# Ledger of designs, part 6: VHH binders against FAS1 domain-containing protein YDR262W

Target 1, 246 residues: FAS1 domain-containing protein YDR262W, of Saccharomyces cerevisiae (q12331)
Amino acid sequence: KNVVNLITFKDSNGKLHKRLAPEEIPPRLHNSQVNSYPLGYKGMRDFSRPAVNLDDILGTQQRKQQEFLAELSPLSLESKLSLVNEVQIFASYVRNDVETYNKVSDPNEDLIIIAPTNRAVSQLTLKPWQFPNNIDKLESDGATEKELDTAIQENISKFVRSHIVVYNDDKNSYKKVSPGCTLLQSIDFTESKKSDSETGGDILLKKEGEVYYVASSRDEKFHAVESIENGSNGVILMVDFTLVGP

## First folded at step 13 (VHH; from i1 with D100T)

Design j6
Fold by OpenDDE, look of step 13:
Structure j6 (fold): chain B 246 residues (1-246), chain A 121 residues (1-121)
Amino acid sequence: as target 1 above (246 residues)
Amino acid sequence: AVQLQASGGGFVQPGGSLRLSCAASGRIFSRYAMGWFRQAPGKEREFVSAISSSGGETYYADSVKGRFTISRDNSKNTVYLQMNSLRAEDTATYYCAKDTYASDSYYFDYWGQGTQVTVSS
């Protein structure tokens, strides 16, 4: 093909966006985007570790179909994210947060990734790098380039970490709030020490019938999970909204 | 709003060379991947080349591989496109583009004004 494959999508305002198709970006290049920190070859997954199971987390009956999904994909979540075209903006942000990228690439981690679609991200009034630190204000106030860069990185990190849950066998990371509904803690929530808050988490996961739903604990507006991808070290829930916004 | 100013276009004979430049306004240029696109009359805008924020990774359309080289100088907020061995089919308006999300997402919402490249004997 004489032309690089581009993906075009339309945002809520009807604006067209173009990007390189993921297949045009070699996987090795993703590693380079993670600042030269040698991704230590994290060895093979310990298969004695149970795979993340959403139904177990929710206390819902495992339908036979999920047993099929439990077949541990040999691919890590990092690899899986790179293959899901609909979440490539989010995937790019994951790559730009070294700590998160390392986790997502670690075969011995267990993660739940709530990945917003490109559409969802594009519908935001501000880009994820523009909030919560107000970059325009900082610039107006005479911030140095270093300060701006730091603020941007913090914004990116916060956005990414707000959409990822570390699954710990420790009951402390999950709280059942009602039948079929569980409160989860994002990495961002855990890091903010908000754990002492009356709200033991920031993400709600629910199952109704065969459909999973995700909501922010802030508004409890549930959105249906559009698709689920299993990785060797967790699960990706693709959703058409962002858990955080400006 | 980020402004992109492209320059360096012109008339050249087949086999000739041109160097395009695109200067970007704004701060923290090093956070954004940059790209070049082109549009010939009656054709859709097509990807030509892209470069990562750090400059460590470059991408090319097959039609320009081996002939075009993308580079950037972050200290000057500028991206370049060296075009060698130009062909008639390279005739187009060339557009500079800036990454939207500051994460090497290669989504391009910011576009500069086009610069015309005409390759003709």
Scores: ipSAE 0.795, ipTM 0.919, lowest interface PAE 0.6, mean pLDDT 86
Fold by OpenDDE, fold request of step 15:
Structure j6 (fold): chain B 246 residues (1-246), chain A 121 residues (1-121)
Amino acid sequence: as target 1 above (246 residues)
Amino acid sequence: AVQLQASGGGFVQPGGSLRLSCAASGRIFSRYAMGWFRQAPGKEREFVSAISSSGGETYYADSVKGRFTISRDNSKNTVYLQMNSLRAEDTATYYCAKDTYASDSYYFDYWGQGTQVTVSS
């Protein structure tokens, strides 16, 4: 390609930023440390596997529409993320977490991705790589490059994994808490459990009418899902907030 | 605050070469994509080149493709722009930019001071 496309985006303060267009970015791991790991899956989805259905998860009657849409997209969620301009910061972080990248690239996974918009991420007081490990403090304390890198990676991983749910059709990955509301476990939550028997979750998914809502279980502040993208291995819910913050 | 110090600009004849350097302050340089932009008088700032955090991916504006080469040395916290076969239309103030999110997001909101490149006979 001879021409590189850039996108100009304005943040909440009206400041302009330049960014490469999503189509210019290859769908692969970009970080050198991450690139040493296997890059995604090349296999096809087992078509005998049912598609992720939000209404089924929620116990709502609108079964038919989501199944149809999921069947139409042969693209993995990794590929789909690259096509959604509004979530490219999040997408870039997905590409910087090898394990997560592999999951979202695996056509035989079943995932729910709550993808925060660029706006939502940009509105954070700290960048996702700066928390929860306090990078500034680590620097002040004389942390080595390796220590900083590790801490940053942990922050990125935690951020990304807090926004992704591994769906399990046997209902082990979600719990209905009320009619039309389901408690989900992010990958981060699952990894943080003290015991496999620990129940609960950190993500609330709700449907009111035709609109889906997502909230952190921490504050239960529901935000409307702005758009839904179906992939071969799950669904992306685009939201204008982050499930975790500094 | 992140500081970007660009150098290497100057006056050169058409067909000549320059090598720009940009030294970035701060830690974890290897996690940031880097870019070069330029602004000519009376024109908007335009993209010139970008490089991924690892250096594995490079991007070029059509106008500089085949003539310019972006590279980086993470051990020196430095990004370079080798400019060959310079043309009069390459005359501009060149700016170094650093990715905002310690990733290859290619969002640029950290900018260095410009270095002037003048190509004239």
Scores: ipSAE 0.815, ipTM 0.930, lowest interface PAE 0.6, mean pLDDT 87
Fold by ESMFold2, look of step 13:
Structure j6 (fold): chain B 246 residues (1-246), chain A 121 residues (1-121)
Amino acid sequence: as target 1 above (246 residues)
Amino acid sequence: AVQLQASGGGFVQPGGSLRLSCAASGRIFSRYAMGWFRQAPGKEREFVSAISSSGGETYYADSVKGRFTISRDNSKNTVYLQMNSLRAEDTATYYCAKDTYASDSYYFDYWGQGTQVTVSS
């Protein structure tokens, strides 16, 4: 059970890194409805809820939406994150934030996850646990181990929650700016609002031709989505940049 | 900066035992997965063992499974490798490594100084 493989990658500075390869997914039961997820969560999705549709969110030409079980992805977003080697650093942070991990595992959520690649995270000048709370300053000011741990957890949670949108059909979580361009609210944006009357968002999603693009609303620098992973409770958009940084 | 110091190597006869230690400098050690790697002359560095930040999960290369045991003491910022039933093929410089991202990512970006283990009669 303890056989281990490593994956090697090279960052932009030419440094080599090693990573443990993901373990194999547990077998799935063959039935007409999904009764559990691989990591033991036993909820069932309300099948009357439509799957997340990026073109509907953007107000562009509709793609056919399939709600039949035979077309439903068998894996939750939690399972997908744990298997996609290219986003393993981000996936580890999701597991480190209990509230977010619970949402990613919940079959009755509909999430859009903007998952930065390992390359994108490795290029940050500070690691996600080091900002926005200045951990070096807290340490030099005599913070206890527990105070440092709390500040680090806040940094991790903010990083993770800045990359995840809870999709809401009544449009509380997004605002269409124009056909093909939509402003989204991350979980972090929603939790940081002083009141519900404060509108706007922190993530831009757009489609040009057949390609999807994502940007932070602060700089509006669009990056192409490298791949899309569908899960039973939402979608993962893989990107080669982070929405927040030091 | 985090510094890693491996120690406890030496000469031992086949079938013998050694215990390696790796001391880490810095705070928040309890958030990092740790690993042991080894390199024999003329060979590439290879994985030996890894342990989660809490110590609750351990991993071993097939070549050492059942003979080596990884453990950690977070109060002392130290990870250990107990090496039993040593063989000539275990002769190498042993290195400890630390996870960078404080999340059990198992991305081993920080590498310590090595300690030599030599198994011969």
Scores: ipSAE 0.580, ipTM 0.814, lowest interface PAE 1.4, mean pLDDT 80
Fold by OpenDDE, last read:
Structure j6 (fold): chain B 246 residues (1-246), chain A 121 residues (1-121)
Amino acid sequence: as target 1 above (246 residues)
Amino acid sequence: AVQLQASGGGFVQPGGSLRLSCAASGRIFSRYAMGWFRQAPGKEREFVSAISSSGGETYYADSVKGRFTISRDNSKNTVYLQMNSLRAEDTATYYCAKDTYASDSYYFDYWGQGTQVTVSS
């Protein structure tokens, strides 16, 4: 095993910490009491604010009030990400982008996170910190430590923000392409817009039957969502691909 | 290519101490979490300790907690493992590892050469 799984918990003062996941502890040394920590969360969501619902976004179902209440979680998506072992590389990048981290920790945000699996990230020819700014080239060209650091941060930020959608019902920035298929804008896409007049999106979300699918609008190659996690401030869609690549 | 050079292993008596060092090549050392693993003969490689890129967070296997201390000097591109109160069961080849993703992912695919630690009376 070449990855160490950590879990996030809060102490009595509400401060978030990380600890080794229980599965990382040898069986002979395993103590359930030692590893039982409450999960951290960043406050409570305003209940007057409707939760993100994929079916609503897709226009496939109407949310019932009772269902809405049942799906609410006190945990933010940041906390939820820490519980999904399969996306810890992506989660680490979320933590490294301060602005994004703040968003995913805010219980009153509305987010759709398309979280690539560790496998998907590891299969990339380059690491997310290595593109689109070519870090190797920068090094070869004699870039300073500061320049490299900046370039790496930009790469990380772009990667993370390309996989997160800020959902707003009032934003006409989303386009229904077909019944059960919606074009969404990642944070990166939205930030790259030169004017408010630019329409479109970079992420396709669709539902066929009971299965959700995600694709980049670039190639429209749909991948099935492997799992869905609900948080107080949105939803995580785990996928076995990356929306962007080198 | 990233190179990790570990040193400090050796023979010690039970209750003794060793300090391992691992010097990492490459740029931007301060963005990478570092870790120590060990492998005893006939056993799988196991996690020993890890330290965040800033050094602000440290993690230990329960088997070494209270006895081992991980630290780093980013100015020297080096991570250390102070091993105190060594036991026979600590006998293993120790490996230094560097985070792959420069984000404290604690995903390790960069490994140094092992350094042997033998605890025996």
Scores: ipSAE 0.809, ipTM 0.929, lowest interface PAE 0.6, mean pLDDT 86

## First folded at step 15 (VHH; from i1 with S53R)

Design m1
Fold by ESMFold2, look of step 15:
Structure m1 (fold): chain B 246 residues (1-246), chain A 121 residues (1-121)
Amino acid sequence: as target 1 above (246 residues)
Amino acid sequence: AVQLQASGGGFVQPGGSLRLSCAASGRIFSRYAMGWFRQAPGKEREFVSAISRSGGETYYADSVKGRFTISRDNSKNTVYLQMNSLRAEDTATYYCAKDDYASDSYYFDYWGQGTQVTVSS
């Protein structure tokens, strides 16, 4: 199977370009991490709202080295996601889901994006657009173009929303399980939740030493976060696995 | 599964024009970004052009910008490459490809059958 991809880069004038990715992709150092939280503010963001801080979410007490005001704001998560070539498949899916794209672009949101790498996505036995709705079966059963398009959109939206957490002030999106381990609710989990449910979750975030780990709450198999990208409205945690699969 | 058939190649003199077509079979063509690539004998495969699902975004290699135009007609499941001001250096087999993830990921897989373009005096 010949697989080629285009990667995006931005020139000094701000114009976006595409080029072929290198044929050799170095392995990611999935146990190394450098930066765990954003540095700034963008747009009409309320200056009194702190940036997302993973150690606060985990309940690990650390002195914050944050500047309350910053003259130079980092890029939004939408901008960051479009430029992180290791996650271009996932990024394209975020753009396909209008509601999610709007959140990722909103300077007053606070998001944690668990972004699977292209390698993680490419190793799935079905592509994210093919499950949980069985697209092959729908086509075989004579589904119309519109029915197929709707089913594919539902699959993509569920995949995207299973990987994104909306942090909010009332703490409904997460629950500290123990020091250094927190249960998070993806957008998909929140939208599927019925009334009067406990504040459970579908994503575990853990810190051991200086390394962050993520797992699905169903299997609790932790994977190291390979890198952290900070944006004005949250953080991207790059991982070499997917939180949902066929 | 979608199958791709590239056509419209041929022999052209320098400065001439050709229009390549890539017909897709199967469903949901409108969900795929599409691309054109080329390969000359003994050379690496190179990117030529790409177009988003809607046709609203187009991309070109620097070597063809201003001379080539990509377009698509989703009602006909077809993508086109209009090639003007052709040069000897444009001689190659041209391949079309589709986005493997039913999106604008530009992560292309399997390029369909190629069509030969030969530019020579």
Scores: ipSAE 0.636, ipTM 0.836, lowest interface PAE 1.0, mean pLDDT 79
Fold by OpenDDE, look of step 18:
Parts: sequence; C-alpha cells; structure tokens
Structure m1 (fold): chain B 246 residues (1-246), chain A 121 residues (1-121)
Amino acid sequence: as target 1 above (246 residues)
Amino acid sequence: AVQLQASGGGFVQPGGSLRLSCAASGRIFSRYAMGWFRQAPGKEREFVSAISRSGGETYYADSVKGRFTISRDNSKNTVYLQMNSLRAEDTATYYCAKDDYASDSYYFDYWGQGTQVTVSS
C-alpha cells in the first residue's frame, strides 16, 4: 500500500519544491531501483577489515571512537543514505548509477561519501543531469533520445562519483597538504587519471577542533560537515554544498 | 523549458469517473517522475499521486487510494490519472507535475496549467 505524502521545502533561492516525505516512502521505493540492478553483495562485512577512520587520514590520533561507531552500524551506506532525508536527491542519483550503487551496497567496501544536501543540489544553476555534457546543446544539435539518455546518465554518474572516495587504510597513501588537511581522490578523479604517475586529488578534508571541513581542490573553499553518519562500509559526510558544479 | 498540458477535467456527478491526461513537451520523458496535485478553493495545493519514471512505482494520497490510478505512456510523453468513484471533496483544480532531477527523486518543480474537476449532484 503506497501511502505517501509530499513535503514542501524552500531552496536558497526561495523556490518551493515538492518531494516525497521519506517517512512515507514505502521500502520498495528504495528497492525498486535495486531490483532492476544485479544485486551485488548480500554478505556480511569482514570485521577483520578496519573501519573508515577520518582521523587516521588526517593524522590525528582518535582511532578508537570511529571504529566503534562503524562496528555498531549494521546498515550499509546505501541503507543509511535512504534514511537521511536531507540528501535524498543525491541518494536517488546513487541508486541510478549501478556501479556506484553496488559499491555503496557492498559491506566489504570502505567509502567516504560526501553527500550534498537537497538544498545544495537545488541551488545549482543546472541540475546534476544537465552537466558537464550540455544536454540542451545536444538536443539542439539533433541528438537521439538514446544519445541524450546516455549523456544524462554520464552526467549523473560523474556527479555521484565526484562525491565518493574509496578509503585506503594506509594513511601514508594520502597526500598531506598542511597539518590536519589531506588531499583525497574521488572515484571520478581516479577514473580520469591517464597514468599511474599522476599525483593529486580533487577533494580536501581537514579537521578543526571537533569539526570536519570539506572543500574542492579547485577553489579550496571549505565547508563544515553538518553531520556524520556511519555505515557498515564507510561514512557519510553531509555537506551543504556540491563538490562539482556547472 | 518543458511544458505540461493537462486535460480531461470537467463536471461529473458523485460516483462518476474522469480520466485526466498530461502531455509533456521535450525529450527524454522517461527520465522524469511525474505527479498529480490538486487545489481546492481556499485550500493549499495537495499531493494526489506520483509515478516513477519507469512506471514501476506509484504513490497515492490516502484520500484517493483505491479510487485513483496513475499511469504513464512514455512513448506518448503522457501521464494519466484515472479517477473513479468521485466525491464532492475531489472537486479541485488538478495540476500535473514533473520531477526536475531526471531521477526517482520526486522533487517536483515543473507545473502545468490546471484542469478543473467539479464533482456535484
């Protein structure tokens, strides 16, 4: 029985939007897209694997608390994303990228998800499906529906993958930009590398006091992490900005 | 910009039926979730029904469950609302809506012109 209500929210531009209330969304909605994808990993996490630890990445010695929290969460990041109302647009995109969905659902993955809020996404001049492939131009140039769909999917995939980092337990694998600031590589960045010799990253992570901050390496404008959600296979950092834009 | 054109409204007696249609302009109709809303005089616009981009998932307000059915034909760029067992309280201007994110996000920002449905004896 599909009992659902829509909620109204106002974006930063004052525009009113309607969305399904997460509390009223049947579980099948979240799984409907899953059913269309090969169910990848149904197994339990190997607990011999260390949990994602942001402080380790940053070189700050608070190892014990994050490990404990990760161990306590039996839910995958995919499940956790579904429960965070503030990032449902991003969550929907994750579900629409099969490869990413499989990773986020894999209990034996270790991921850092930098999840932009619905507000942040809605504030963009173009929606994530509209860039970097210029969909309007493609349409004007006479692209087929298939071509348009492919371009849209690529845009969505790029957007999602730009906000996800594969965690490496080896802290020495990360480049320290300054004390307490580490350069990370998104999945999108990693995939775009032309050679193994390429160094760098596209995401900056730092900690000041008890607050984590994230920035794009492009502009180095740091934004505070609003909330942290732990999953069995990583962590979600909710932020009120997007790492990429049109 | 995508345009939404709703039709099918009218005057009907209680217990009667209507079928609303909403035709969307533009390309890649199958990328967008679609929805129906309604607004009665002096009331706020309220959710009626939504359908996923593939049509595999549907949602209904409690007040219309069992009576209304949403469907879509992606080959025709059209979403439908079959309204059965209509009641006086169903009287409203009905609006078609489109998701803006080309995903099953169900964030509706595009609205068509309303079509009036009047249920009266």
Scores: ipSAE 0.615, ipTM 0.834, lowest interface PAE 0.9, mean pLDDT 85
Fold by OpenDDE, look of step 15:
Structure m1 (fold): chain B 246 residues (1-246), chain A 121 residues (1-121)
Amino acid sequence: as target 1 above (246 residues)
Amino acid sequence: AVQLQASGGGFVQPGGSLRLSCAASGRIFSRYAMGWFRQAPGKEREFVSAISRSGGETYYADSVKGRFTISRDNSKNTVYLQMNSLRAEDTATYYCAKDDYASDSYYFDYWGQGTQVTVSS
């Protein structure tokens, strides 16, 4: 039995939301998740691996020897996500997708996480668990609890994986489309490819001046990155929008 | 849309007990953390208690800790609030709430209808 603080926040529409204080929420996968793989200690990062560098991805800075200056946070992206209050809805979903959770906890991964703010998620007409599988319809059609659970999990997974890019040094996960603009592939996009030869991407990353911008390739509406957090295994770009929606 | 139906409120003397129940519609009850809130006249709605999806974790406001117990039966789509050692200050309309994000989250954005609890001698 825990005594907890409740916090209130407002979304962009001024709607009040109530939640438990982040520090009171255990970063645990609920045991009820059938597919919970024991998170084993992944060890320490191989320091021979270069850190994710956004400017490198964008081609805006020459790979100077600045490899040394990126003080990699000793914390994994999973840990970092738990510390960023503004993205805790997204963080909770990451924890709900075991495969993704394992990935963002792996110090030897290299990830770019586009983390939508709580405000951005809360203003959606449907919650991330409610699309693209129409849960209401499934329920009305008489879907079993198992079927509904599966559909919900798929929705959550899809949402999370649509916001995470696996960075690789071989540059197979991104393509420069113009100076200062790179097309990235989310995990969801990569998993949805029909063939290995399918080209493209679903996330655009741009830099103008000192500001980074992110957009969906669907509408190319760029949003400024509000903050950047570095982890041992990648970077978090906090944005006030979602890359996918209902 | 999920409906939350709270019951069990009533009149009780100080030191008495009540048990609130909240039945949720739908078939995905186990996806939501559940909670109880209360609102007294002229006051803001305040947090009372919360329970995780699995029931393994429970949370309480300081004012009710040791007196109230939250539990749930996922097979019945019901969350309960056992209220013991009731005090006059516990008088309020009690509201059942659910997490609206169906994750390891406690974002109580959905509320049921309130049930009145009155503690008076």
Scores: ipSAE 0.749, ipTM 0.896, lowest interface PAE 0.6, mean pLDDT 87
Fold by ESMFold2, look of step 18:
Structure m1 (fold): chain B 246 residues (1-246), chain A 121 residues (1-121)
Amino acid sequence: as target 1 above (246 residues)
Amino acid sequence: AVQLQASGGGFVQPGGSLRLSCAASGRIFSRYAMGWFRQAPGKEREFVSAISRSGGETYYADSVKGRFTISRDNSKNTVYLQMNSLRAEDTATYYCAKDDYASDSYYFDYWGQGTQVTVSS
């Protein structure tokens, strides 16, 4: 028998709220046969291409190749993201952004997903669908349902895309700052560039000892990566903060 | 702001049927997954059923599978719970709730007023 537990949290105004715990809802079906093509994916992943390796991104000199490969999962990042109970709010937003969902599901992409936990998202003073477009103000100004839906979609897409890096040994997608510290570009950063000559990034990744850390380049406040989930087309770094907020 | 109003409760004999409805006020109802919960006196609130934003996915607690059916009409901002083959243990106050993250996250934060269902012989 399923037991349903509600989690209580307090918003910035001191008002108490209750939420359904994610483990109390049956998991969604994730059919590996689901795709947008009549005959399936047109191509398979090139198995000679190495998997995403955080130590290579950070510029370390040695790693045990066999140990790294033994920890790889055949499941895609889409499948892994759906199964990590602690990030189900973020996962729901990824599914709500079709372009990003297609990348996360694509076996020929190589991605780094910095996935905020449900706790990190629930502690924001505004939900990711409420900023940066001010939805309350749009409603007060008489926006149509279509205009509200579009603004909410833009908010969700920006939040999702600020947490995902397309990695392909591309100098435009990352820049090593020092041994063990690398500057990354989220999808949102690359879509927001003013010119092709603009370099840099919005995400810092570093390793100290055996622990990985992530920060926004804006505040450089590092947070420990709480766990790493390896998928066939990249990695998920679970963190207890969001890279963007209200 | 969104307000939820559940209705359709009442007294019914075991084996009977009731249909609950939950009317939502406010905008963008089609962006909210919806759920039904129940609470018997002295017990914690219990999950009953949930439905995705589009209505294409439905979920049920094991205790109600095959007897209860959730549905929604986005043009009327309303979610329904058809309750068949009612049993004494279904006696509770029933609440509807909305997904707080405007997605199919199923994180329900807002609860409307409940409607009482009493199953007695």
Scores: ipSAE 0.498, ipTM 0.784, lowest interface PAE 2.0, mean pLDDT 79

